# Ledger of designs, part 15: VH-VL binders against q869s5r1519to1633

Target 1, 115 residues: q869s5r1519to1633
Amino acid sequence: YILVAEDNDINIKVVVRQLEKLGYTAIVGINGLKALEIIGSFPICLILLDCQMPQMDGFTCSTILRQIEPTGQRIPIIAMTANDSKDRCFEVGMDDYLSKPVRVDRLQKTLSDWI

## First folded at step 4 (VH-VL)

Design s15 (framework fv_recibokibart)
Fold by ESMFold2-Fast, scan of step 4:
Structure s15 (fold): chain C 115 residues (1-115), chain A 120 residues (1-120), chain B 108 residues (1-108)
Amino acid sequence: as target 1 above (115 residues)
Amino acid sequence: QVQLVQSGAEVKKPGASVKVSCKASGYTFTDYYMHWAKQAPGQGLEWIGEINPNSGGTKYNQKFQGRVTMTRDTSISTAYMELSRLRSDDTAVYYCAREEWELPYYFDYWGQGTLVTVSS
Amino acid sequence: QIVLTQSPGTLSLSPGERATLSCRASQSVDSSYLHWYQQKPGQAPRLWIYGASSRATGIPDRFSGSGSGTDFTLTISRLEPEDFATYYCQQYGSYPLTFGQGTKLEIK
């Protein structure tokens, strides 16, 4: 499963449709709290994480995940961002970034780099 | 090659329903969402809703919720928009439009439009 | 819902002149989700500019789009007779999808 943590319906539609086209199965968490719940319940191999979400944003979610993950079991976290806040994404343990709206060629390349 | 061909003009009385069709050709019908838009005489465009032809899933503009139903028949590559409890202000040209999705979402092909006239 | 307000409602110009059409959103719209359509009387709309600044296939280079946030502009550097039409901006950043009311370019 690829986890898509994103609260905007259009952005969810874009990335889920692209993942399906590329042959992946997506599961959606509409905020950071739901994302953490899903990670505990499903075998997630990669996380696409929106940096700005209600209740718990992506920066907070990434920080918590990195603190609680077992040593040697690092799940790739790929930031989804609407602007150039990419330096902050790396500071909280995210591994890479994609600009919104996500483009299928960039998504495919990113997925090939991390899984 | 891509074409969207809509059904012909309709004249209806207030309270009736109308079902407009949009027949797609030149592409894989189930790969692209279909949208519907309304254009009243001398006015601009108003979005009614969308349908995923693969799943049959729909999303409607709240203004039309409860009066609009979108369906499709994959065996004949045709989308339908039914509007019930017609009022005089439903008099408009109705368009179907295909959604391109690989870049941003936009409407790349449009049907020719169907004029629906509601009058007593 | 996001309201798109276009100005002016009608713009009367002559061939050879520059046209500037404005589209203002009631809240921020990612430029990737702002599009422009051209419509002539009796015809369906046609995609003209997508993602605020990208010309659709076959659209002449005299057309350019720009803008971000709440303010978007469609510019025609030198009007040709075939450019006189109604132009609509549209956002696909939030449901419900919305269009502006249109700017009618008419010949003087």
Scores: ipSAE 0.466, ipTM 0.823, lowest interface PAE 2.4, mean pLDDT 88

Design s16 (framework fv_recibokibart)
Fold by ESMFold2-Fast, scan of step 4:
Structure s16 (fold): chain C 115 residues (1-115), chain A 120 residues (1-120), chain B 108 residues (1-108)
Amino acid sequence: as target 1 above (115 residues)
Amino acid sequence: QVQLVQSGAEVKKPGASVKVSCKASGYTFTDYYMHWAKQAPGQGLEWIGEINPNSGGTYYNQKFQGRVTMTRDTSISTAYMELSRLRSDDTAVYYCAREEWELPYYFDYWGQGTLVTVSS
Amino acid sequence: QIVLTQSPGTLSLSPGERATLSCRASQSVDSSYLHWYQQKPGQAPRLWIYGASSRATGIPDRFSGSGSGTDFTLTISRLEPEDFATYYCQQYGSYPLTFGQGTKLEIK
């Protein structure tokens, strides 16, 4: 499973359709709290994480995930962000980034790099 | 060659329903969302809603919610839009349009339009 | 609902002149989701510019699109007779999808 943590309905539609086209199964978490819940319940191999979400944003979600994950079991976290937030994404333990709106060729390359 | 061919003109009385078809050819019908738009005489375009032909999932503009139903038949690559409880201000040309989805999302092919006239 | 306001409603010009068509959004729209369509009388709309600035296949280079945020512009550098039509902007940034009311480009 690939977890898509994103609150905007158009961005969800874009990423989920691209993932399905590329042969992946997506699960959507509409905020950071739902994302953490899904990670505990499903075998997630990669997280696509919006940096700015209601309830718990992506930065907080990434920080919590990195604190609670077992040593040696690091799930790749790929930031989805608009424009100029990239530096902070890496600082909180995200592994890579994709600009919004996500392009299918960039998504495919990123997935091939991490899974 | 991608083509979207719509059904012919309809004349309806107020309170009736109309069902417009849009037959797709030249591509894999289930790979592309289909949208519907309304254009009243002398007016601009108004978005009605969308359907995912693969799943049958729909999303309607709230203005038409409760009166519009979108369906499809994958065996004949045809999308349908049914509008119920017709009013005189539903008189318009209705278009189907295919959504290119790989980004950016836009309507790359359009049907020729179907004129629906609602008069007493 | 994002309202797109196009100005002017009608633009009367002669072949050879420059045309500038404006589309203003009531709230910010990512430029990747702002598109322009051309429509001639009795015909379906045709994709013209997508993602604010990319010409669709077959569209002459005299057409250019620009803008971001709430202000978008379609420019025709030197009008040809076949360019006289109605142009609509459209946003795909949020539901419901919306079109502007159109700018009718007519021969003076």
Scores: ipSAE 0.359, ipTM 0.795, lowest interface PAE 3.1, mean pLDDT 87

Design s17 (framework fv_recibokibart)
Fold by ESMFold2-Fast, scan of step 4:
Formats: structure tokens, sequence, C-alpha cells
Structure s17 (fold): chain C 115 residues (1-115), chain A 120 residues (1-120), chain B 108 residues (1-108)
């Protein structure tokens, strides 16, 4: 499973449709709290994480995940950001980034690097 | 060559239903969402809703919710928009439009439009 | 819902002149989801500019789009006779999808 943590319906539609076209199975968490629940319940191999979400944003979610995960079980976290604020994303333990709206060729390249 | 060809003009009485068709050709019908838009005489465009032709899943503008039904027939690559309980202010040209998805979402091809006139 | 307000409603110009068409959103729209369509009387709309600034295939380079946030502009550097039409902006940033009311570009 690839976890898509995103609250905007259009951004969800874009990313999920692209993942399905590329042959991946997506599961959606509409905020950081739901994302953390899903990680505990499903075999997630990679997280696409929106940096700005209600209840718990992506920065907070990434920080919590990195604090609680075992070192040998590090799941790749790929930031999704509207303005390429990638430096802050790396600061909180995210591994890579994608600009929103996500483009299929960039998504494919990123997934090939981390999966 | 991508083409969207819509059914012909309809004249209906208030309270009736109308079903407009949009036949697609030149591409894989199930790969692209189809949208419907309304344009009243002399007015701008208004989004009605969308359908995923692969799953049949739909999303409607709340303004039309309860009166609109979108369906498709994959065997003939045709999408349908049915509008029920017609009112005089439903008089408009109705367009189908294909959604491009590989780039940020936009409507790359449009049908020619179907004029629906609602009059007593 | 996001309301798109286009101004002016009607723009009367002569061939050879520069046209500037405005589209203002009631809340921020990611520029990647802001598009422009051209429509001539009796015809379907046609994609003209997508993602605020990218010309659709076959659209002359005298057309340019710009803007971000709530303010977007379509510019025609030097009007040709075939450019007189109604132009609609459209957002795909949130549901329901919405269009502006249109700017009619007419011959003076």
Amino acid sequence: as target 1 above (115 residues)
Amino acid sequence: QVQLVQSGAEVKKPGASVKVSCKASGYTFTDYYMHWAKQAPGQGLEWIGEINPNSGGTRYNQKFQGRVTMTRDTSISTAYMELSRLRSDDTAVYYCAREEWELPYYFDYWGQGTLVTVSS
Amino acid sequence: QIVLTQSPGTLSLSPGERATLSCRASQSVDSSYLHWYQQKPGQAPRLWIYGASSRATGIPDRFSGSGSGTDFTLTISRLEPEDFATYYCQQYGSYPLTFGQGTKLEIK
C-alpha cells in the first residue's frame, strides 16, 4: 500500500488516479491523525504526505512517525507541497518531495527511487 | 482523432425529464472522466458534475443534486446526463467535456452541445 | 464555493491592440488548477490556457497567461480578427468546479 495523506479532494483524486494507473494500491488518510492510524493498520511501503492538513499537519505527522518508528523500519516519506518548501520537509525527516499538483512522470520517477 | 458527439436538441414541458447522450471516439473511453456543464442563453458556464466511466462513480454539484443522474455505457463509449423535474430555468445548452489527467486537470475536448428548451 | 469574477464583462478593442482580461477568485486557487477557455457564438468552449500560464496545443504565442493566488490574467499582445470571442476562466482547485461569468472581447 501507498499511503496518501491529503485533505483536498482534488489533490486526492490526482494522486490516487496516478498511483492506480502506475499499478500501485493507494489508501487515503484525510489528516495526520488518520495517516498515523492507517500506518499502524496496513502494510504501508511509502507515504505521500501533504505538508498542510487540518488536525495534524504533515510536519507534525512526520516528526511523530520518525520518533516512534524503529530505525530499521524507516518508511520513505515523500512530501507533497504547493510551493516547494522542501527544505523544511527534509528538516522533519521527510525523504523527498513532490510539487502539487503531482505530475505522473515525477510521481513515477520518485516511486522508482524509493520502492 | 478525439471526438465527443452529443444527441440532438430537445423540447420538454415543465416536470418532464431529459436524457442527453455524449458518444466518445478516438480514445479509450474508460481512461478519462467525463464532465457535464450547463450554459443558459446569454450566460456563462455552470458545472453540473462528473462521472468516472471505468467505475461509474459520480460527483454532482449540490445545486443539481437530486435531479441529475449521470451514467455511461462502455460497450458503445457513450455517457449520459439525465435531468429530471425540469423547470423553465433549465433551458440551456448542455455540454459534455473530457477531463485530461496526466497534467493538472482540465477539459481538453468538448461536445458540440445539446440545446434543451423547457416551455409550457 | 469559489467564485470567479472576470473583468471587464465586455472589452471593446480594435485589431492590433493589446487585451488584458482579469479573473479574480474569492479564495486562493493553486495556479496549476486555473484554466482559460475561448468560446465563439454557437460553438463549444475550447481549452486555451491551462495551469494559469501554459498554452494549449496550437494556441498562438500572442496569448499569455499569468497570475497566482486570487489574481489571474489572460493577455493578448496584438489582437487578430479571430481572437474576438468570449473567454472564461475556470478553477479545478475545489468542488464544485466553477467558471467565471466570461469576458466578451468585441470589435470596437
Scores: ipSAE 0.482, ipTM 0.822, lowest interface PAE 2.3, mean pLDDT 88

Design s18 (framework fv_recibokibart)
Fold by ESMFold2-Fast, scan of step 4:
Structure s18 (fold): chain C 115 residues (1-115), chain A 120 residues (1-120), chain B 108 residues (1-108)
Amino acid sequence: as target 1 above (115 residues)
Amino acid sequence: QVQLVQSGAEVKKPGASVKVSCKASGYTFTDYYMHWAKQAPGQGLEWIGEINPNSGGTNYNQKFQGRVTMTRDTSISTAYMELSRLRSDDTAVYYCARDEWELPYYFDYWGQGTLVTVSS
Amino acid sequence: QIVLTQSPGTLSLSPGERATLSCRASQSVDSSYLHWYQQKPGQAPRLWIYGASSRATGIPDRFSGSGSGTDFTLTISRLEPEDFATYYCQQYGSYPLTFGQGTKLEIK
């Protein structure tokens, strides 16, 4: 599974459809709390994480995940964000970023790099 | 060449239902979302909803929720919009429009429009 | 619901003049999801500018789009007779998708 942590219906539609076109199965968490719950319940191999979400934003979610994950079990976290906020994504333990709106060619390249 | 061809004009009484068709050609029908929009006489455009022709999944504008049903038939590359319990303010030209589902940012092709007149 | 307000409602100009059409959103819209359509009487709308600033295929370079956040503009540097039409802005950034009420560009 690829976890898509995103609250905006249009962004969910875009990314999920692109993942399906590329042959992946997506599971959606509509906020950071749901994302953390899904990570604990499903075999997630990569996380696409919107940096700005209600309840728990992506930065907080990434920080918590990095704190609780076992040594050697690092799930790649790829930020979905505006280009100008990418530096903060790396500061909270995200591994890469995709600028919104996500394009299928950029998504495919990023997935190839991390899974 | 991409074409969206809609069914012909309809005249209906208040309380009736109308079903408008949009036949696609020139591309893989299931690869592109289909949207429907309303344009009342002399007025602007209003989004009604969308259908994913691959899955059959729909998403409707709440203003039309409960009165609109969108379907498709992949064997003939045709999308349908049915509007029920028609009122006089449903008199409008109804358009189907295609968007690029992998980059669903805009409506690149439109049907010619179907005039639906609701009168007593 | 994001409301798009276009101004002016009607713009009366002569061929050769510059036209500036405004679209203001009630909430911030990512520029990538803001588009402009041209519609002539009796015809379906046609994609004109997408992603706030990119011209659709076949659209003359006298047309340009700009803007970000809540304020977007469509500019026609030098009007030609065929440019007189109604222009609609549209957002695809959140559901429900919405259009502006249109700006009718008419010959003075």
Scores: ipSAE 0.149, ipTM 0.724, lowest interface PAE 4.7, mean pLDDT 85

Design s19 (framework fv_recibokibart)
Fold by ESMFold2-Fast, scan of step 4:
Structure s19 (fold): chain C 115 residues (1-115), chain A 120 residues (1-120), chain B 108 residues (1-108)
Amino acid sequence: as target 1 above (115 residues)
Amino acid sequence: QVQLVQSGAEVKKPGASVKVSCKASGYTFTDYYMHWAKQAPGQGLEWIGEINPNSGGTNYNQKFQGRVTMTRDTSISTAYMELSRLRSDDTAVYYCAREGWELPYYFDYWGQGTLVTVSS
Amino acid sequence: QIVLTQSPGTLSLSPGERATLSCRASQSVDSSYLHWYQQKPGQAPRLWIYGASSRATGIPDRFSGSGSGTDFTLTISRLEPEDFATYYCQQYGSYPLTFGQGTKLEIK
């Protein structure tokens, strides 16, 4: 499973459609709290994480996940961002980034790099 | 060659329903979302909604919600839009349009349009 | 809902002139989700510019799109007779998807 943490319905449609076309199964969390719940319940191999979401943003979500995950079981977290600033994403334990709207060729390359 | 061919013109009475068809050819029907748009005489375009032909999932503009139903038949690569409880202001040309697969999502092919006239 | 307002409603020009068509959104739209369509009388719309600035396949380079945020522009550098049509902007940034009311480009 790939977890898509994103609250915007168009962005969800874009990413899920592309993941399915590339042969992956997506699970959607519409906010950071829901994303953390899904991670604990499903075998997630990679997280696509929107940096800005209601209730718990992606930066807070990433920070919490990195603090609670078991030793030696680091799930790749890929930021989805409208900005070109990558420094903050890496600071909170994200591994890579994708610009929104997500492009299929960039998504495919990123997935191949991390899984 | 991608083609979307719509059913012919319809004349309906107020309160009736109309079902417009859009037959797709030249591509894998289930891979592309299908949209419907309304254009009243002399006016601009208005989005009605979309259907995922693979799943049958739909999303409607709230303005038409409760009166519009979108369906498809994958065996004949045809999408349908049914509009119920017709009013005079439903008189318009209705278009189906295919959503391009790659970002940014746009309407790359359109049907020729179906004129629906609502009159007593 | 995002309202797209196009101006002018009608633009009267002669072949050889430059045309500038405006599309203004009631709230910010990511430029990747702003598209332009051309429609001639009795015909279906045709994709013309997508993602604010990319020409669709086969569209001449005299057409260009630009803009971001709430203000978008379609420019035709040197009008040809076949360019006289109605142009619609459209946003795919949020549901419901919306179109502008159109700018009719007519021969002066």
Scores: ipSAE 0.099, ipTM 0.715, lowest interface PAE 5.2, mean pLDDT 85

Design s20 (framework fv_recibokibart)
Fold by ESMFold2-Fast, scan of step 4:
Structure s20 (fold): chain C 115 residues (1-115), chain A 120 residues (1-120), chain B 108 residues (1-108)
Amino acid sequence: as target 1 above (115 residues)
Amino acid sequence: QVQLVQSGAEVKKPGASVKVSCKASGYTFTDYYMHWAKQAPGQGLEWIGEINPNSGGTNYNQKFQGRVTMTRDTSISTAYMELSRLRSDDTAVYYCAREPWELPYYFDYWGQGTLVTVSS
Amino acid sequence: QIVLTQSPGTLSLSPGERATLSCRASQSVDSSYLHWYQQKPGQAPRLWIYGASSRATGIPDRFSGSGSGTDFTLTISRLEPEDFATYYCQQYGSYPLTFGQGTKLEIK
């Protein structure tokens, strides 16, 4: 499963449609709290994480996940961001980033790098 | 090349149902979302909903939820929109429209429209 | 739902003049998801401008789109007789998808 943590319905459609086209199964968490819940319930191999979400933003979600995950079970976290906040994403334990709106060629390349 | 051909005009009584078809040709039917829009006489466009022809998954505008059903038949590259419990304010031209897989999402090809008239 | 308000409702102009059509959104819309369609009487709408500023295939360069946030504009620099039609803006930024009420461009 690939976890898509994103609160905007259109952004969800974009990413989920692209993942399905590439042969992946997506699970959606509409905020950081739901994302953390899903990680505990499903075998997630990679997380696509929106940096700006209500209730718990992506930066906070990434920080919590990195603190609670067992040693040796590091799941790749790929930031989805609308601007040039790339450096901050890496500082909170995210592994890579994708610009919004997400494009299929960039998504395919990123998935091939981390899966 | 790409063409969306809709079924012909319908006249229905209040309370009846209507099923409009949209036959696609010139492209891979399952690779593009299909949308439906309503245009009442002299009025603007109103989005009804969408269907993913590959999965059959649908998403409807809440205004039509409970009265609209979208389906497709991949063997004949045809999308359908059924509207039930028809009222006089359902009198309109109904359009199907195609959404490309690539961003940004827009409606690049439209059917010619189907006039549905609801009257006693 | 995002409401798109187009103004004016009707624009009466002559060939050769400049037309400016406004589309205002009730909340911010990513410009990538703001599109314009042209519709002539008795015909289906046709994609005209996508992503606020990109002309669709075959659309003459006298048409330009601009804007961001809540304010978007379609401009026709020098009207031709074939340009008289109704223009609709549309947002694809959130569900439900919505259209403006249209600006009808008519010959004086």
Scores: ipSAE 0.148, ipTM 0.733, lowest interface PAE 4.9, mean pLDDT 86

Design s21 (framework fv_recibokibart)
Fold by ESMFold2-Fast, scan of step 4:
Formats: C-alpha cells, sequence, structure tokens
Structure s21 (fold): chain C 115 residues (1-115), chain A 120 residues (1-120), chain B 108 residues (1-108)
C-alpha cells in the first residue's frame, strides 16, 4: 500500500487517481493522527505526506513516525507541499518532496526512486 | 470515436423517480470518472455529482444528496443517474460528461442531454 | 462553496468586435482548475479553455483565457458569426464543483 496523508478532497483525488493509473494501491489518511493509525494497521511501503493538515501536521507526523518505527523498517516519506520548504522536510526525517498540485511525471519518477 | 449516448426524454409525475442512462463507447469506460449536470430551462449548469466507474465510488453535491443515486454497469459501459421524489423544479436537461485523463481535470466529452419533464 | 459570478450576463456585439467576458470567484481558485465551456442552443456544452489559459483542441487562436486568484477573463479578439453562444466558467478547485451563470454573446 501507498499511504496518502492529505486533508483536501481534490488533492486526495488527484494523488489517488495518479497512483492507481501507475498500478499502485492507495490508502488515505485525512490527517497525521489517522496516518499513524493506518501505518500500524496496513503494510505501507511509502508515505505521501501533506505538510499542512488539521490536528497533526506532516512535520509532526514525520517526527513521531521516525521515533517509533522498528529497527530496519524505514518507510520512505515523501512530502507534498505548496511551498518550496525542502530544508525543513529533510530536518524532520522526510526523504523527498513533491510540489502541489502533484504532476504524474514527477510522482512516477519519485516512486521509482524510492520503491 | 469517443461517444456518450444518453437515454431519451422522460415525462414524470411529481413524487416519481427517473433513471437516466449514459452509454460510453470509444474508450476504456473504467478509466475515466463520469459526472452529471443539470440545466433547467433557460438556466445555467449545475453539478450533481460524480462516479468512479472502476470502484463504483460516488460523490454528490449536497443539494441533491438523499435524492440522487449514481451507478454503473461495466459490462455494457453504461452510467446511470436516478433522481427520486421528483418536484417541478427538477424539470431540466440532464447531461453526463467524461472527466479528462490527466490534470487539470475538465469535462472533455459530453452526452447529448436528456430532457426530464415533471408535470401533473 | 465557491460561487462563480460572470459579467456581463448578456453581451451584444457585432462580428469583428472584441469581446471580454469576466468570471469572478468568491474564493481563490488555482488557475489550473478554472475552465470555460461554450454552449449553443439545443446543444451540449463543449470544452473551450482549460486551466484558465489553454485552448482545447481545435479552438481558434482568437480565443484566449487569462487570470488567477479570483479574477478570470475569456477574450475573443475578433468575433466571427459562429462565436455567438453562451460561455460558462467552471471551477474544479473544491467540492461541490460549480459553474458560473453564463455570459450570452448575442448579435447586436
Amino acid sequence: as target 1 above (115 residues)
Amino acid sequence: QVQLVQSGAEVKKPGASVKVSCKASGYTFTDYYMHWAKQAPGQGLEWIGEINPNSGGTNYNQKFQGRVTMTRDTSISTAYMELSRLRSDDTAVYYCARESWELPYYFDYWGQGTLVTVSS
Amino acid sequence: QIVLTQSPGTLSLSPGERATLSCRASQSVDSSYLHWYQQKPGQAPRLWIYGASSRATGIPDRFSGSGSGTDFTLTISRLEPEDFATYYCQQYGSYPLTFGQGTKLEIK
């Protein structure tokens, strides 16, 4: 599964549809708390993580995940951001970034780099 | 090549239900979202909702929620929109429209429209 | 929900003139999700401009779209007889999807 952590309905549709077209199965968490719950319940191989979400933002979510993940199980976290804030993403343990709105060619390249 | 062909005009009494069909051809039906829109006589367009023909998942405009049901039959590449508890202000031309493959999402092909008249 | 207001409601012009059609959104809309459709009486709408400024296949270059944020414009540099129709803007930036009320271009 690829986890999509995103609260905006259109952004969810965009990313999920692109993932399905590329042959991946997506599962959606509408905020950081739900994302963490899903990670514990499903075999997630990569996380697409919106930096700006209600309750728990992507930066906090990434920090918590990196602290609790088992030895030898580092799941790639790819930031989805409207801003060019690459440095902060890396500081909290994210591995890469995609600018919103997500383009299919950039998504395909990013997925090929990490899975 | 790509065509969306809708069912014929219907005349219904208040309180009845109507089910409009939209038969797709010339492309892979399950790859493209299908939308429905309403246009009352002399008025503009109003979005009713969408269906993912692959999953059967739907999303409706809250204004029609509780009265509209969208379904599809993948074996015959046909989408359906059923509107229940019809009122006089449901008199309109109803269109199906296909959503584009890629961003930005737009409606690239439209059905010819189905006139639904609600009268006593 | 995002309300799209088109102005004017009716625009009366002669062939050869320039037409400027406005679409104003009640909230900011990413220009990638703002589209224009043309509709003639008795016909289904047809995609005309997508992503605020890209012409659909086969649409003459006298048509141009522009705008961002809340203000969008469709311009026809030199009207031809076949251009007289109703034009609708549409946003796909948030649910529910919405259309403007339309601008009717009519012969003067």
Scores: ipSAE 0.175, ipTM 0.752, lowest interface PAE 4.4, mean pLDDT 87

Design s22 (framework fv_recibokibart)
Fold by ESMFold2-Fast, scan of step 4:
Structure s22 (fold): chain C 115 residues (1-115), chain A 120 residues (1-120), chain B 108 residues (1-108)
Amino acid sequence: as target 1 above (115 residues)
Amino acid sequence: QVQLVQSGAEVKKPGASVKVSCKASGYTFTDYYMHWAKQAPGQGLEWIGEINPNSGGTNYNQKFQGRVTMTRDTSISTAYMELSRLRSDDTAVYYCAREYWELPYYFDYWGQGTLVTVSS
Amino acid sequence: QIVLTQSPGTLSLSPGERATLSCRASQSVDSSYLHWYQQKPGQAPRLWIYGASSRATGIPDRFSGSGSGTDFTLTISRLEPEDFATYYCQQYGSYPLTFGQGTKLEIK
């Protein structure tokens, strides 16, 4: 499963549709809290994480995940955010970034880099 | 060659329902979302909603919620929009339009339009 | 919902002149989600510019689109007779999807 943590309906539609076209199964968490619940319940191999979400944003979600993940079970976290804020993504343990709206060629390249 | 062909003009009384069809050809029907839009006489375009022909999932503009139902029949590559409890201000040309499957999600092909007239 | 306001509502010009059509959004719209359609009387709309600046297939290079955030522009550098039509901007950045009210380009 690829986890899509995103609260905006259009952004969810974009990413999920692209993942399905590329042959992946997506599961959606509408905020950071839901994302953390899903990670504990499903075999997630990569996370696409919106940096700005209600209740728990992506930066906080990434920080918590990196603190609680078991040794040797690091899941790649790919930020979905504006290009001008990408530097902060790496500081909180995210591995890469994608600018919104996500484009299929960039998504495909990123998935091949981390899966 | 992609083509969207809509059903013919309808005249209805207030309170009736109308069901407009949009038959797709020239592509894999289930791969592309279908949208519906309204254009009242002399006015601009108004989005009614969308359907995913693969899943049957729909999303409607709140203005039409409760009165609109979108369906499809994959065996004949046809999408339908049914509007109930018709009012005089529902008089309009109704268009179906295909959404390109990836970003930037524009409407690349449009049906010819169906005129629905609501009058007593 | 995001409201798209087009200006002017009607633009009266002669062939050979430059046309500039404005579309303002009530909230920021990612340029990838802003599109323009041309519609002639009695016809369905036709995709004209997508993603704020990309011409659809077959659209002459005298048409250009630009803009970001809340301000978008469609420019026709030198009007031809066939360009007189109504142009609609559309956003796909949030539900419900919305169109501007249209700018009618008419012969002076």
Scores: ipSAE 0.286, ipTM 0.771, lowest interface PAE 3.6, mean pLDDT 87

Design s23 (framework fv_recibokibart)
Fold by ESMFold2-Fast, scan of step 4:
Structure s23 (fold): chain C 115 residues (1-115), chain A 120 residues (1-120), chain B 108 residues (1-108)
Amino acid sequence: as target 1 above (115 residues)
Amino acid sequence: QVQLVQSGAEVKKPGASVKVSCKASGYTFTDYYMHWAKQAPGQGLEWIGEINPNSGGTNYNQKFQGRVTMTRDTSISTAYMELSRLRSDDTAVYYCAREEYELPYYFDYWGQGTLVTVSS
Amino acid sequence: QIVLTQSPGTLSLSPGERATLSCRASQSVDSSYLHWYQQKPGQAPRLWIYGASSRATGIPDRFSGSGSGTDFTLTISRLEPEDFATYYCQQYGSYPLTFGQGTKLEIK
């Protein structure tokens, strides 16, 4: 499963549709808190994480996940961002980034790099 | 080449239902969402809703929920929009439009429009 | 819902002049989801500019789009006779999808 943490209906539609076209199964968490719940319940191989979400933003979510994960059990976190805040994504333990709206060719390349 | 061809004009009485068709050709029908929009005489465009032709999943503008139903028939590459309990303010040209999705979503091809007149 | 307000409602100009059409959103719209369509009487709308600033295939370079946040503009640097039409902005950033009321560009 690929976890899509995103609160905007259109951005969810974009990413989920592209993932399905590429042959992946997506699970959606509409905020950082829901994303953390999903990680505990499903075998997630990669996280696509919106940096700006209500209740718990992506930066906070990434920080919490990196704090609690076991040594050597690192799941890739790929930032989805419309802001020019890419440097902060790496600071909180995200591995890569995609600009919103996500393009299918960039998504495919990113998934091939990390899966 | 891509074409969307809609059914012909309809005249209906208040309270009746109308079903407009949109036949697609020149591309893989199930790969692109189809949208419907309304344009009342002398007015602008109003979004009615969308359908995923692959799954049959729909999303309607709340203004039309309860009166609109979108369906498709993949064997003939045709999308349908049915509007029930027609009122005089439903008189309009109705358009189908294909959604492009590899770049940010926009409507790249449109049907020619179907005039629906509601009169008594 | 996001309301798109276009101004002016009607713009009367002559060929050769510059046209500036405005579209204001009631709340912020990602520029990638702001589009412009041209419509002539009796015809379906046609995609003109997508993502605020990208010209659709076949659209002359005298057309340019710009803007971000809540304020978007369509500019025609030197009007040709075939440019007189109604132009609609549209947002795809939030459901329900919405269009502006249109700006009618007419010959003076």
Scores: ipSAE 0.371, ipTM 0.802, lowest interface PAE 3.2, mean pLDDT 87

